# Designs tried in a protein design chat: VHH binders against UV-B-induced protein At3g17800, chloroplastic. Part 5

Target 1, 346 residues: UV-B-induced protein At3g17800, chloroplastic, of Arabidopsis thaliana (Mouse-ear cress) (q9lvj0)
Amino acid sequence: ASSASNDASSGSSPKPIAPLQLQSPAGQFLSQILVSHPHLVPAAVEQQLEQLQTDRDSQGQNKDSASVPGTDIVLYRRIAELKENERRRTLEEILYALVVQKFMEANVSLVPSVSPSSDPSGRVDTWPTKVEKLERLHSPEMYEMIHNHLALILGSRMGDLNSVAQISKLRVGQVYAASVMYGYFLKRVDQRFQLEKTMKILPGGSDESKTSVEQAEGTATYQAAVSSHPEVGAFAGGVSAKGFGSEIKPSRLRSYVMSFDAETLQRYATIRSREAVGIIEKHTEALFGKPEIVITPEGTVDSSKDEQIKISFGGMKRLVLEAVTFGSFLWDVESHVDARYHFVLN
Short names: E, the ipSAE of ESMFold2; O, the ipSAE of ESMFold2 at other seeds; V2, 0.75 times the mean of E and O plus 0.25 times the DockQ between their complexes.

## First folded at step 1 (VHH)

Design g07 (framework vhh_gefurulimab)
Fold by ESMFold2-Fast, scan of step 1:
Structure g07 (fold): chain B 346 residues (1-346), chain A 122 residues (1-122)
Amino acid sequence: as target 1 above (346 residues)
Amino acid sequence: EVQLVESGGGLVKPGGSLRLSCAASGFTVSDYAAAWFRQAPGKEREFVSAITWGGSTTYADSVKGRFTISRDNAKNSLYLQMNSLRAEDTAVYYCAARDLIGYYSPEDFDYWGQGTLVTVSS
């Protein structure tokens, strides 16, 4: 597995660069390169993708040989499924290594775990809460949306980042995962916006609002559009369950998103590959721990077992910004990998 | 519109095996978190197994090592492979799905099937 040095051992062993430990041969290889020569990770990934493509092509020939009906076909299908799962896991870890490498390039440390500290406060947010680097990684248009996302999550607490709250660890993990998905969505939308802006073909002059009323109504229209889709509505619902602390600010990217029809909005909000979905889940579980499911004789989950964590609102802001950035990087690296190795076998 | 339909239930002897299927229509099951629940006569509905959107699985202690949950995206279906069945596994089995991604309670499922009866008896 990759290095997982404890933060208390800082100075004697390298501290963890990411919460998820990579287990596949390719993942372990990439983890070593991330620690020793992170600038070589993209080249190492190209090598690994070439190997996966070669293995996939070889598997295709064997599948053709198993066209005859019988027990051998059932066995071959079973072996093919196991090989597909192995390749999926390898692709997941390649995506993860590329995302981690992008954080390193940005000189931003990933939070290694969300667990109670040994200090007297019992707080989980022992990581640095300075967010300036994370805030500057995005386009101005994208950051306007990120600010509104933070306002939805933190509400009035945006004005008091030093205050500490006791919050369900499960809920913080859900907000983190939702924020990763939101970042993926925002990056995808922002790339399209930037392209159309460069080509000077933005719909209805979204850079130039001609009516204050139309601009002011932008947030309400966007929220209504999002809530009309089960996938997007569920994502937004989880985030919007947090109070509104400040009024949501107008944004150019929001106006652009409002120009989307329902089908286009749903498509952009969907994570394209199973591998990317797998990484969002595994990363979040590595960071927060897998939820403890205690089942009563009645078949219900015992909510009294949910862990509460002590975290500052500044710590929450740091986690949300990291999550959004993780999602944005995930879109970038998924697109890069998909261009070289298609995520579906056919 | 949105439907989950279970099948594969039946009578099986102790120690036997059975595979339950759950066909989804009106939505793509791989875009949802999915689970199996069961309800024995005179008891509350209890959790059996869940699979998250990313494919991570969770099992009740009573079935861990005996049951396996899986999905087939091409068939838009959820499965429960039940091995080493016991009399205590006798119940109506329900598949369930929800549209939230990430950490969540299995009790927060939005869509439910009609159920399929599994009887484990000599």
Scores: ipSAE 0.000, ipTM 0.198, lowest interface PAE 13.4, mean pLDDT 75

Design g08 (framework vhh_gefurulimab; at its last look DockQ between E and O 0.02; V2 from the best seeds 0.00; counts 0 for: pae E 20.9 > 2, placed apart)
Fold by ESMFold2 at other seeds, look of step 2:
Structure g08 (fold): chain B 346 residues (1-346), chain A 124 residues (1-124)
Amino acid sequence: as target 1 above (346 residues)
Amino acid sequence: EVQLVESGGGLVKPGGSLRLSCAASGRPFSSYAAAWFRQAPGKEREFVSAISSGGRTTYADSVKGRFTISRDNAKNSLYLQMNSLRAEDTAVYYCAAYSDYLEFLSEPSEYDYWGQGTLVTVSS
């Protein structure tokens, strides 16, 4: 973290507070406040949401005026589409700013865009690897699931975090995005679990039972959370087989998740808003870049430009914990904003 | 359900060393945080040391620099290396575990699983 007591490099620019730069007027305003007066971000967001609500109410008043006879109907519909797109973009950037603000309140710095470092080993992970602050941000039951997720990704090398791997930057980005979606799902389920646990403690308190079931091996929930998008779903299907050297650990939250019928599980595995999906994509692209996809004249994919990076297993652990935490915060922020400005479809 | 069994206790002279072991069975130990507690005759159980699932360690002030906690997840085992033993270290030592929590727990009532204890006696 950047403070007066930290040793600073001789770079030409200060490090940004987040990898994604906001483009809308509202986003640029909030980004400035995040740097200068982060405690004012909630109030600034409330003002922006009131403006969005006023704009939506005003557009509703003019619905029948857009029915002007003649060719003006096409122009008014295109103007309405432009305003809707800008509204969506503004809302995305409000949500992102709130997630960044939650990281700042937790005293956790977001990892910067992945680029080559001056480190003698050539590793890209120059970020702090201390994870205790990230670990504290989750309920004990949620962290049990996060630990299993880490074990699936890191495998037996959980005990050798100084080891370095060379891995596709594209693959790291896919794991990051899937981990964000997993954190979103986990927070949604954990909130329901904690509420029901409190209710059971009050009335009786004994329904916390553990069931040993080998029907799911940790990746089923992971695949369900990421299967809403073809690129993410294809990645999730390929990862679980060889990084796993221990039995799946039954946990209170895992047992609770397995008790859901298929309809409920599918609903909870779905990202509720287009805006949240857009943030996941844009944040991941800001960290890892867009993959270069080149189509040969034969119509096949040329993968020759896929970049390889060196990263320690400790650096990878830090990335995954951040991604899960980002998704968890995104669920909270999405819910908070939806209560003030309704935008979630379901 | 996980079962915890301590071993390695015994008689030792002041200044000596002893290594305690705690074997876990039933479920993989790698997802649990684990701790050592001790209870001297006529006293309440007190915290000695803890280790998280990720390997972070914490020690009571009275044992810092003399005791080392460690774990071996492949063997489902927890260890306590005790050096420079003193008469005040005489106690029954207990192994304890709880489901993978982010924070260390120093209160005995917060732990889900307990061993039966192993006696350590430090005398000439």
Scores: ipSAE 0.000, ipTM 0.108, lowest interface PAE 20.6, mean pLDDT 74
Fold by ESMFold2, look of step 2:
Structure g08 (fold): chain B 346 residues (1-346), chain A 124 residues (1-124)
Amino acid sequence: as target 1 above (346 residues)
Amino acid sequence: EVQLVESGGGLVKPGGSLRLSCAASGRPFSSYAAAWFRQAPGKEREFVSAISSGGRTTYADSVKGRFTISRDNAKNSLYLQMNSLRAEDTAVYYCAAYSDYLEFLSEPSEYDYWGQGTLVTVSS
């Protein structure tokens, strides 16, 4: 009844597990393990991080008795720079592999590179629009913010996901990258929010829910600082100007974020590591390609080669939810790896 | 969204043949793995056959050699040719679809999209 036969000859190559191909020796090793022996990925990552630590320690040795002879310091500095770049690339690919593992653990396939489709309509969104798995990966408070983000991007079409839009591929890529950054920010803030909520619930009984938004003795200053932080609203709404007001709802996490002073908000909105920025850039480029700019013989920008894609609003919703989830996982992976191999600098 | 509609069910005598169709609408069916399941009265839904987006086929042991799954991507359709039908083939037949990430799966809970079913009765 439930028995099935394997190994029908199709002649097709297996689907790639992610749009970005890993090219370093560590990255290629991890991509093989992700597919063949996923239970070994944590051990494989630890081994690669130990190797990176050993390489960094060997360059940090103070084995020279001479201060600076002049000519050989230039060669040493260049060699050190090249090895540092090698380590950064390797670390970047380790982080990416760990993000891909989190998607595989959630049983959520990453969207493949956006390319010409065999679909008769010309739509690029051949990926499934079922998003319930993605939606359940986030805390309720974080999902409220994600829902508002989707409402700003999709506008009135939030309720009619079968509609199709023709839109610049560059603009979709910008929305995707911004959504990755937003997910990273949201996860960072949500973790702080959840910890504060848990600690206040345990020791208190009556009014623990009131203290996360307002603080004693600094209420007037607190209110002034909150009113001077429009960046979170602009950050969330900066992706879709035409979608303002539709489906936007108040949330406790938004109120919590508005309580931050400007310095704290800026720190939380910033991607902490160059490696994480590099991952966002390379992943987005793998999905949407590099932008092309064509100059006319008159010397003006020729927009006739602006690549337009057809995408349903349901396909766009799936893409944005993936992007936010990617950013959320990237925060977790970055934090996890930093605890073992310190690379994030304040 | 992908919508699936089955047709071609009916009453057929033992030893006879029947061809089921499943029309897909919405997204291109060619990017999905597709399958047939069946459910006899009072029993759980069981796997019948599957075809990958690349055309690789798999069959349950109970139907291998008698049933043939195929697809027509130009018509966005899935087919099940059922030969040498037996009384135990009596069931509601469902078509199902799933994004072809790795391989098709034989459990009903693992498929994302379902049709409403078409009845096949093998009797007399």
Scores: ipSAE 0.000, ipTM 0.134, lowest interface PAE 20.9, mean pLDDT 74
Fold by ESMFold2-Fast, scan of step 1:
Structure g08 (fold): chain B 346 residues (1-346), chain A 124 residues (1-124)
Amino acid sequence: as target 1 above (346 residues)
Amino acid sequence: EVQLVESGGGLVKPGGSLRLSCAASGRPFSSYAAAWFRQAPGKEREFVSAISSGGRTTYADSVKGRFTISRDNAKNSLYLQMNSLRAEDTAVYYCAAYSDYLEFLSEPSEYDYWGQGTLVTVSS
């Protein structure tokens, strides 16, 4: 009988702090700071943003020079495109590092990957499934909406968190991505709600802050995933909330959102920056792997080639709460970076 | 609260056809898996057919090839097309549903919501 390799010690590598590995020079630097001195990440980000601003300003001056016709205008445009793409990639990774840092400050570990365990159970949810910290990170009004979102996804299984089910990995990834987008939307709405509550001007008939970044083009890439979630789809489209079902409890934030006009709902449901869209996609892909299944022309997924995962409903609750929290942190860090670098306006 | 209302039942001759409908209200049907069950006089309730939120179908051996389950999410409706009906198909037919947002690969042991039933009588 041939002996199989029995080296179970994969060595001294700790589990990664996040599923996405950062590749840009700034991202690599910030990854090192996250491990060694996470409290210094905001200061390190300020330095990286100053460097990006200097590079952008330099390109602005060169573009003005190139506006006077020269033989190399085509080459200049190609170089400017490449540098803009490099800056976008760097911004994506700055946003990601800040989101990861917020999870660290909350003392919550990100799931490093969703993959079958080597255990005889074959379960993917070998990570800690304690959710109390994730549940307490949100305002009470926001958590009412998160509870309704969980009830929509899990239904009656909210009462049976220890049971294990076999579910499409692709479907779980879609639910995760949709939940990130929902968390981004909820945080934006909750921020406005809390402000109006403090100012004693509820319900939300106040003046809207104007933004030129409406309907970011990257948002359309995730339209199918967003539309597959009734809560997100209803808010994005400004459609009526009729038929929420028996699992949906009354919520203050839901009533507030239902007072919005269609334009306000669409604006709030839109991910503002291409960079934020990019990190949602990259983070989800790093967590679940690249989709191996292609959508048929009829719009149906060929599940015969889909990887099935075994996961508890408690594990699903943990993933959904993480996703919503990731989205809420993404709104916070995007706003923080935009105030300093103004990337959504460029 | 989700309400399920069946219709389309009636008296048919052996070899005939019927189409049953189940209208869902209270929640968008697209997030539910749904099934048809039947109960003949003096017998236990039995599974007939199911359809997942993603459109995957399953059938009981006794109806396979004769019955077709389908759904129309725009109309919040579930259908059962019954062909080549037999005397043993006589029963009250029930629509049932559960939340299937995650697109489960196997049917649960319990369904969350049930209709009141519609009577199908195959005369012999």
Scores: ipSAE 0.209, ipTM 0.594, lowest interface PAE 3.9, mean pLDDT 79
ESMFold2 (binder alone), look of step 2: mean pLDDT 81; pTM 0.836

Design g09 (framework vhh_gefurulimab)
Fold by ESMFold2-Fast, scan of step 1:
Structure g09 (fold): chain B 346 residues (1-346), chain A 119 residues (1-119)
Amino acid sequence: as target 1 above (346 residues)
Amino acid sequence: EVQLVESGGGLVKPGGSLRLSCAASGFTFSKYAAAWFRQAPGKEREFVSAIYSGGSTTYADSVKGRFTISRDNAKNSLYLQMNSLRAEDTAVYYCAKGRFYTSSWYDYWGQGTLVTVSS
C-alpha cells in the first residue's frame, strides 16, 4: 500500500481529496483519474464493472461438479472465496471513487481527517463551516428532513454555531456514521417521492396540507426515531423532540414515509449492498481513526482511550451535512452500479 | 453470511413470562448494537428494546420495567426476557443487528417469532 512516488508528488498535492486511500488495482487506477481527469471517472468505472462481470462469469463457468468430493474441491472453494473477497473490495472502492467524484462535481471538499490542529487551541474544525453548497444539493422536501435531523443533534445550539465544545471523538464519529445512513435512507425515499409527485400518484394526491394533530404525530415519530438512533439523541443531550417545537418543522417527506407499510420501511431502512455497508465503515474509520474501544471479557466497552476533541457547533453542522450528502451520493452510485453489475443484496 | 434466527415464541397467559432468543452467525453481537422490534397484525413495526456494544440498554416506554434485553457473548445470542405480559404484547418479534458497533441503525433482520398473549 506504500508508494515511493507519492513522496515525490506530495509538494504538488498538498492535501488528500478524500480520507480513505484506495488500495485495490482498480481503486488505485480510479484515484489517479480522480486527480488528473475527475470527469472521466464514470467512464472508467464502466470499464472496471465490465471487467468484474467478465471475471464473475468466468468463475461461474468453472463451478465444480458435485460428483467429485475431496481436496480439489476444498482448494477450489478457497480460491473462489478469495476472489469473491477481492471483487467485494474492488466494488467498495468503485463506489467510493464515484462518491468522491460527485463531491468534486458539486465543488465540495471532503474533510480529510478529524484531528487536533497545530494551533494553541487544539481545535479539529479547520475546515470551512459555510454549508450553503451542501444545503443546495438536496430537494426542498429532503432538506426539511435534514434540517430536523440537525435540530435533533444540535438542539438550541442551532443559534450558536461559533461556540466550541469538548466532545467525545467516538460520539462524533457515531453521529457522522448514523448521518451517512440517514442520508442514504432519505435520498432513497426522496427519489421515490419525486417520481410519484411527477407522475401524480402520491398517496393522498397533491394535498400537502397538515393539521395540528398530524404535526403532533410527527413529534411522536421523532421521539421514536431518537429511540431507534440513541447516538443522535444522546449527542443532543437527551433533549426531547417535543422541546424542539420551533426547530422541528413539518415535513412532506416524513408524511410520505408514514404512508409506508412495515415491509417497505424495513426494506428502505436497510443498506442494500454489503459493499455500501463496507464503504460507510471504511470512510468513517479513515476520517476519525479506528475507535480505541477495548471490549472487556464481560462484553462492556472500555472507553479509557476515548479522545476528547474541541469542535465548534458550526464544525459539527458541517460534518453532519457532509455525512448526509455522502449517504445521498452513496445511494445514487450504488443504484448506478447495481444496474450494471447486480450486487448481492442484503 | 449474516444470519439471525429467533426462537422462544409461543402462547402465554396474561401476567406470564416468556424468553425470546436470537442466535447469530456471521458477526458477533458484542461488537454491534442489537435490538428487538415487534409487529402486530394491521399495525406498524415498533421498536421494543436495544442493547449497544458498551452494554447500555434502551426500552420503549410500553415495555420499560417489564422486558429485559441481554446478550450472551459465549453463545453469540441475544435475549429478550418478557415479564408481566399483556394482551397488547401479542405480535411477531424480530431480532435486528445494528450496522455499527454503537449504531442503532439496523441492516439485518430475523424471520420473526410469534408471541400470543391470550387467556
Scores: ipSAE 0.000, ipTM 0.168, lowest interface PAE 16.0, mean pLDDT 75

Design g10 (framework vhh_gefurulimab)
Fold by ESMFold2-Fast, scan of step 1:
Structure g10 (fold): chain B 346 residues (1-346), chain A 124 residues (1-124)
Amino acid sequence: as target 1 above (346 residues)
Amino acid sequence: EVQLVESGGGLVKPGGSLRLSCAASGFTFSSYSAAWFRQAPGKEREFVSAIDSGGSTTYADSVKGRFTISRDNAKNSLYLQMNSLRAEDTAVYYCAAVPYYRGSYFPESEYDYWGQGTLVTVSS
């Protein structure tokens, strides 16, 4: 399963710096820089993006040439499609390298894989249990939302992080992917919030004056969020038992989000580029393995092959915090790349 | 475990026909684009035919009009109907899949999943 790229970069070490191994020429180059001189990755990315833009512009000129008599239209289409897919993969790997570099700057090691340990316990959570760095990477306002997200996933188990559960690997992977998307959304909202806070143009009054009705609405809003992400609700076993509001804390960022109209909220909740969507899928798949879902001829899902994993609730908290942080970093790097290269937006 | 398992290979005479099958398991095949590649003795692996998740097809010039690629998403299966076979078609045929929604032609390096191959021999 080891890629030639990782073997070339660090042939003597079995420890990958990230679960997804980069395969494109640009990805392999960036992987080498990540290991040797991670501080130079942003500069190396700028160089790769310039090359991609030049190749894209060159392809535009060749399109005009392909219209002349004697040009093989079928061959041109195949070459154009191949080059488009090569550029998309290269952009995905550039985004990934930038996210990995941000984790390195934060002194946080990405979980390399979720697989059973070789000891009799069979536990998957052999990674470090300390999460303080991951918690500190977010604004206080953003972390209030992250805390509530964790409370929805773990419920009463927030108080018992050492206990081990046997949980569907597929469900944990779905929760991880959903948490990446949530982190992307939260970072986008938080960035706008911090800008308006600095400019002293935040919607006032509502932020300061929290009512019992707003807190009750918060509980209903979180229940609706769990419903819109069934994998989170299913993982938590339902948070109806926590309907007493003891686990859900007031959130400044939540009050701010509630001021959005439906159009703005939908826009902010959408992953902008196909490349970012692709990286979320590839990263999750590299971490958890490809799903062992069997679709029967009649179109039903065969769950008889569901792999159960043994993981502590502290291990779950670590995975969710990493996922949210990955999404947060993905928003930052996507914005950075988009300013230098034009993505195909969703 | 992700698997692609080819079957249907064998010995046929020139001008004959064969139908290759590829059974996919361990992933949502219907969301993937899939392709057939082949490798003749002493040569590099070459593209034969591809089909995307929506059923759009692409063929190598050497097989166009003779081979037909198809898929059955309900059965998680990919097929290659080979007609008017020539000695030059002798090769090990590989099934491959790539996690892209659209497009039916990708470079060999883009394919995430590969089968072990099935041998097709065209000889008198």
Scores: ipSAE 0.000, ipTM 0.097, lowest interface PAE 21.6, mean pLDDT 77

Design g11 (framework vhh_gefurulimab)
Fold by ESMFold2-Fast, scan of step 1:
Parts: C-alpha cells; structure tokens; sequence
Structure g11 (fold): chain B 346 residues (1-346), chain A 120 residues (1-120)
C-alpha cells in the first residue's frame, strides 16, 4: 500500500544494500554515500583514514613525550583503550563500506538476510539463482579453485541445483564464513600467481601423476585455510569437509600453492588484521542471525536449538559464491587501507 | 513497494513522434539506472535505451538517432522521446529500473507496459 522513500539519506529504502548496519559516525556517513553517490566512497574513505592516522600519530607522540604521575598513568591508559576500541570499530566499518562498494561496482546485490519467506514455499532463497556475474569476477585460475570448493560443499548436488533441502541454519552460516575466509586466501594467492605469470617466473607445468598427489594435498591446504584463524574458528569449528567426488578438477592455482613452503602457506592462509576478522564475524551474524549458545551444567554446548531452513542447492551455490567474492574483495580493500593506515597484524 | 507506471502510448502514423513517460513510486530515478525495453507481437523482448545514474545514455542500433531517453528528477519520471517512427517500432514498451545500476538484461523492477502502434 505504502512505499518507502528512496532518498539519499533514507535508511528505510525498500531493499537494504547490505545485511550489516553501520553504526559508527564514519560508518553512517559512508552508508549515506553508498546509497546516494557510490563513486565518492573511495574519496570519503581516504579522508576518514587520514583523520584516523592523524589521531593515532598524535596519541603516539603524547605517550612518548609525557611523563605522568601514577593516577594520571592509569587514566591515560583507560583513555587509550577506549580510543583503540573506537578506531577498531571505525576501521571495521570502513572495510565493510569498501567491500559493499565493490559489490555495487560488480553489479551484484548482497543477500540482505537469510530468513524464511512469507510465500507458501517457505524458502529462504528469494534472491536470483543465476550466478554468472559472480563467476565472471574471478580469474580463470581462481575460478578453478572456486569450482572445486563448490564441489566439496555440494558434492553430487552440483548437478541438481533446483532441488530443495532443509538444512541447519547454523551449518549454512559456518559454511558461509569459511567460504569468506577461503575467498580471501584464494585472492591473495591468485594476485601473486598473476604477478609471477606476467613476470615469466612461474614454476613449470605439472604432469598427471604429480597432479594426483597434489590434489590430496590441496584438500589438506583448503582444510587448513578454513580452520587457520582462531577468531573466526568459532563459526567454522563445526564445518568438516564433505566427501569429494569426480567433480574435482585439476587446478593451476592448487599446483602453485603446493610449491609454497609451510611458513608462506600459513601466512597466506591467515586473515591479516583483527578488523577483517571482526567484519567477517559481524557480516555473517547480520546475515544469518546470532546463534543461541546454551551451556549445560556439565559444560557441554547444546546446538539442538538451531533453526532448519528450506533452501535450494542453487541458493546454496549463490551464497557460497557471494561469500568467496566477499573474501576476495576484503583482501583487496584491506590491502588498500593497509597502504594508508598500517593495521596491527595478526 | 516499488511501482513503475508507463503512459503515453498510442496510435501514430509512420514518420510521426510520440513521448512515453514512466512514473515511479517507492523508487527514485536520480539514484539508479533506468531503461526502456520493447516487445513486438510474437517476438522476444528487446533493449531500446538506458540511462545510468550519472546520466550517460545508451541506445540500440535500431533506434539510435531517432529516440532520446531522459529523466526528470524533480518529477521522478523517465521519458522516451520517439521521432521518425517506423512500422518496426510497433510494440509494448516497458520501463525498467536497476537498484545497483548494472547490466540492463537483469533489471530489478518492471512496469506493466504501454502499447505503441505505428500504422498508416
């Protein structure tokens, strides 16, 4: 009957631009620019980052130069802790705004929430199931790895995308978060691969026997990457690799990853900043809802209260591709911000 | 609810002119991309013209130089000025809008259409 205003300042648009609502002053400002003038977001971010860096540098100089009495030292430390928490939240929301802007540039709408529809079908996947835009955003080498990731998650259901299943909402959320982390890892690896390919310094090709051995190692690498970060591990803790079948294809990036030493592989598999970890957690919680955690008197976690959702395998494919793309964009924007602000790295 | 309503269709002689209008409610054209599509009897729907959020315009080869797309942000309306009309222009014309300003083949919202008939 009534229609919402779609004005630049309106938070009551007919369709949210992203599941997470930004609440810091900088975040609210960037949210308004995302709706009205998305092309100005990078410039606005640069301005916000300059302000944050200036504030951080000012605090550092005062800490080094000031010698204060015991009571003033305690007060100074308290103020420093509050400012650090404020800066971390602001950086998280800057990263989020940049990721959302990249989705807008790619002409892809983020799923606003995973909740049951009012329709007779009861399905959660009311979003488009055609994923060609998401698939075209990645290099051919990166997409080979993404295809194998999808095959690990969906298995034989890769050939039956119209089928609907009832699946644990908690499990879908964990798969989404793990897929964000995997996309971050893959983009980092692909960026290095593309650079070395252009410079003509890539290792030589592989034979079929070598590919077979590396395929098993590639699965182990994927599992390590999914489980590598402790902060996000709470969401990914219950996710185990589904059995893989004949849908797993040879991959150029997998062979490249297998050439890494253990330290390089671990570094690439780790989410670099606390802010990026925070955004993965907050985005996932905004999309799926905060899981209810019930601790029994014996210290056991009761997960029997998780909601079952009705979703097609095409809808699952869409969620996983979006998650991988989110992680890919997160690496790009984190690198952009790090060049200007220099994060405290994990 | 986003609603697009087309008007201005009618019967015109070859070589004539016609102006189509599209009024939006629950949606603001100044913030997003918009386009016109048409569907002739017994044929698939085809792209006619589009205007981006920034005001850049694109036209199908068959209408380039004859049709002009424009937007009036104060009236929240999209227009298609059709000049030098031909029998091949006979179709139902649809207004479409895209929240993300994306590929015109994947528009988010569609109007009900307005009929344009070009005949002697």
Amino acid sequence: as target 1 above (346 residues)
Amino acid sequence: EVQLVESGGGLVKPGGSLRLSCAASGYTFSSYAAAWFRQAPGKEREFVSAITRGGSTTYADSVKGRFTISRDNAKNSLYLQMNSLRAEDTAVYYCAADIWGSDYSEMDYWGQGTLVTVSS
Scores: ipSAE 0.000, ipTM 0.112, lowest interface PAE 20.5, mean pLDDT 75

Design g12 (framework vhh_gefurulimab)
Fold by ESMFold2-Fast, scan of step 1:
Structure g12 (fold): chain B 346 residues (1-346), chain A 127 residues (1-127)
Amino acid sequence: as target 1 above (346 residues)
Amino acid sequence: EVQLVESGGGLVKPGGSLRLSCAASGFTFSSYAAAWFRQAPGKEREFVSAIYSGGSTTYADSVKGRFTISRDNAKNSLYLQMNSLRAEDTAVYYCAADSGYSPEELYWLSESDYDYWGQGTLVTVSS
């Protein structure tokens, strides 16, 4: 008999709510709360953060008690490293639980895995392709940048969402991870933009000539930053890559970002905490699996190990919108946690 | 220097078959993603089929089961076998390839994914 007989008799009702399985004691506890009482997750997180702070403070006192250099100091150092790694893993899983809870509040189901379906088509995108909820979660200004990001990825295929492609799984995973980082960046910028808009202090106010000069100066600095650090331009989504000029629409956030100096832009484009970086990596790996990259003796990438997946352009749009939304939620929850438990910042 | 030269276009009756060829110089199709696009009069350029690093293929829904993309490594050529042709298949067909020399750059299905293009070959399906 196969495992399919057990599935047939018990059904498939309890399914994972997210691709990453939480392993720490706090993570397992929060996973239970997510299933039973998701509205209580923020309160449960407060309790877990208080416990982590207490444990951190206790570790500090134990450090002060160490008095003998040599073997005892070496052992203490190893114990401190293990406890630091445990705290980092716990914080990662707290961030993840909070992001998952935000998706639940938005009534959006996370894609559980990107793997071939059991049906004859072999397609990975058996998920609903209706994206209106994901599109409505963002400010109009932020969505203008998201639309341009989608146009850079899909091009003219935005009008042909039912067509199916066979694409490198590795490449899709890279685009997903980059889109998470882009969403984090965009939410950070949008939060500042919305605040300045509410206070009526946005660039473009009382003097058109002065605003034009400042914008031109910011544009030149932004272009210099993109030339020196291409990753910054990719995260900002400010470039018309590979001739997409006619499909790239004007964007208020792009103009705002172009007013930033190079140092401010780099700071905003950087993921603040190691824990947030860790969760992006773990979430992407749980969703797509480990990369199938092999480096040849010549130093080139051996693409013969790449898995190809069958996915519709609508499925790709759904993955990219989810990734951007994940990044935007990650910025929100990281800020929430940092106010209560200080991260080591990048 | 990368050059693509298409051939094989012509007039064919509905239900007929036609084979397009694309000869490459300056790179090999076995190492890069390559694709066929088409453009009907007054319309945007449309994706038809692609072949990726490792030999995986994909097709637009409108041509699945009728068209077959293939490569001949010895001749450094890309082909599109078109069967059961319809009036709506009438278009200029373009061969496209990436200019990148990294196999890590596995390409999307948009026009912007491809840096090198042929001049196009006209396919007319009419009675």
Scores: ipSAE 0.000, ipTM 0.155, lowest interface PAE 15.6, mean pLDDT 75

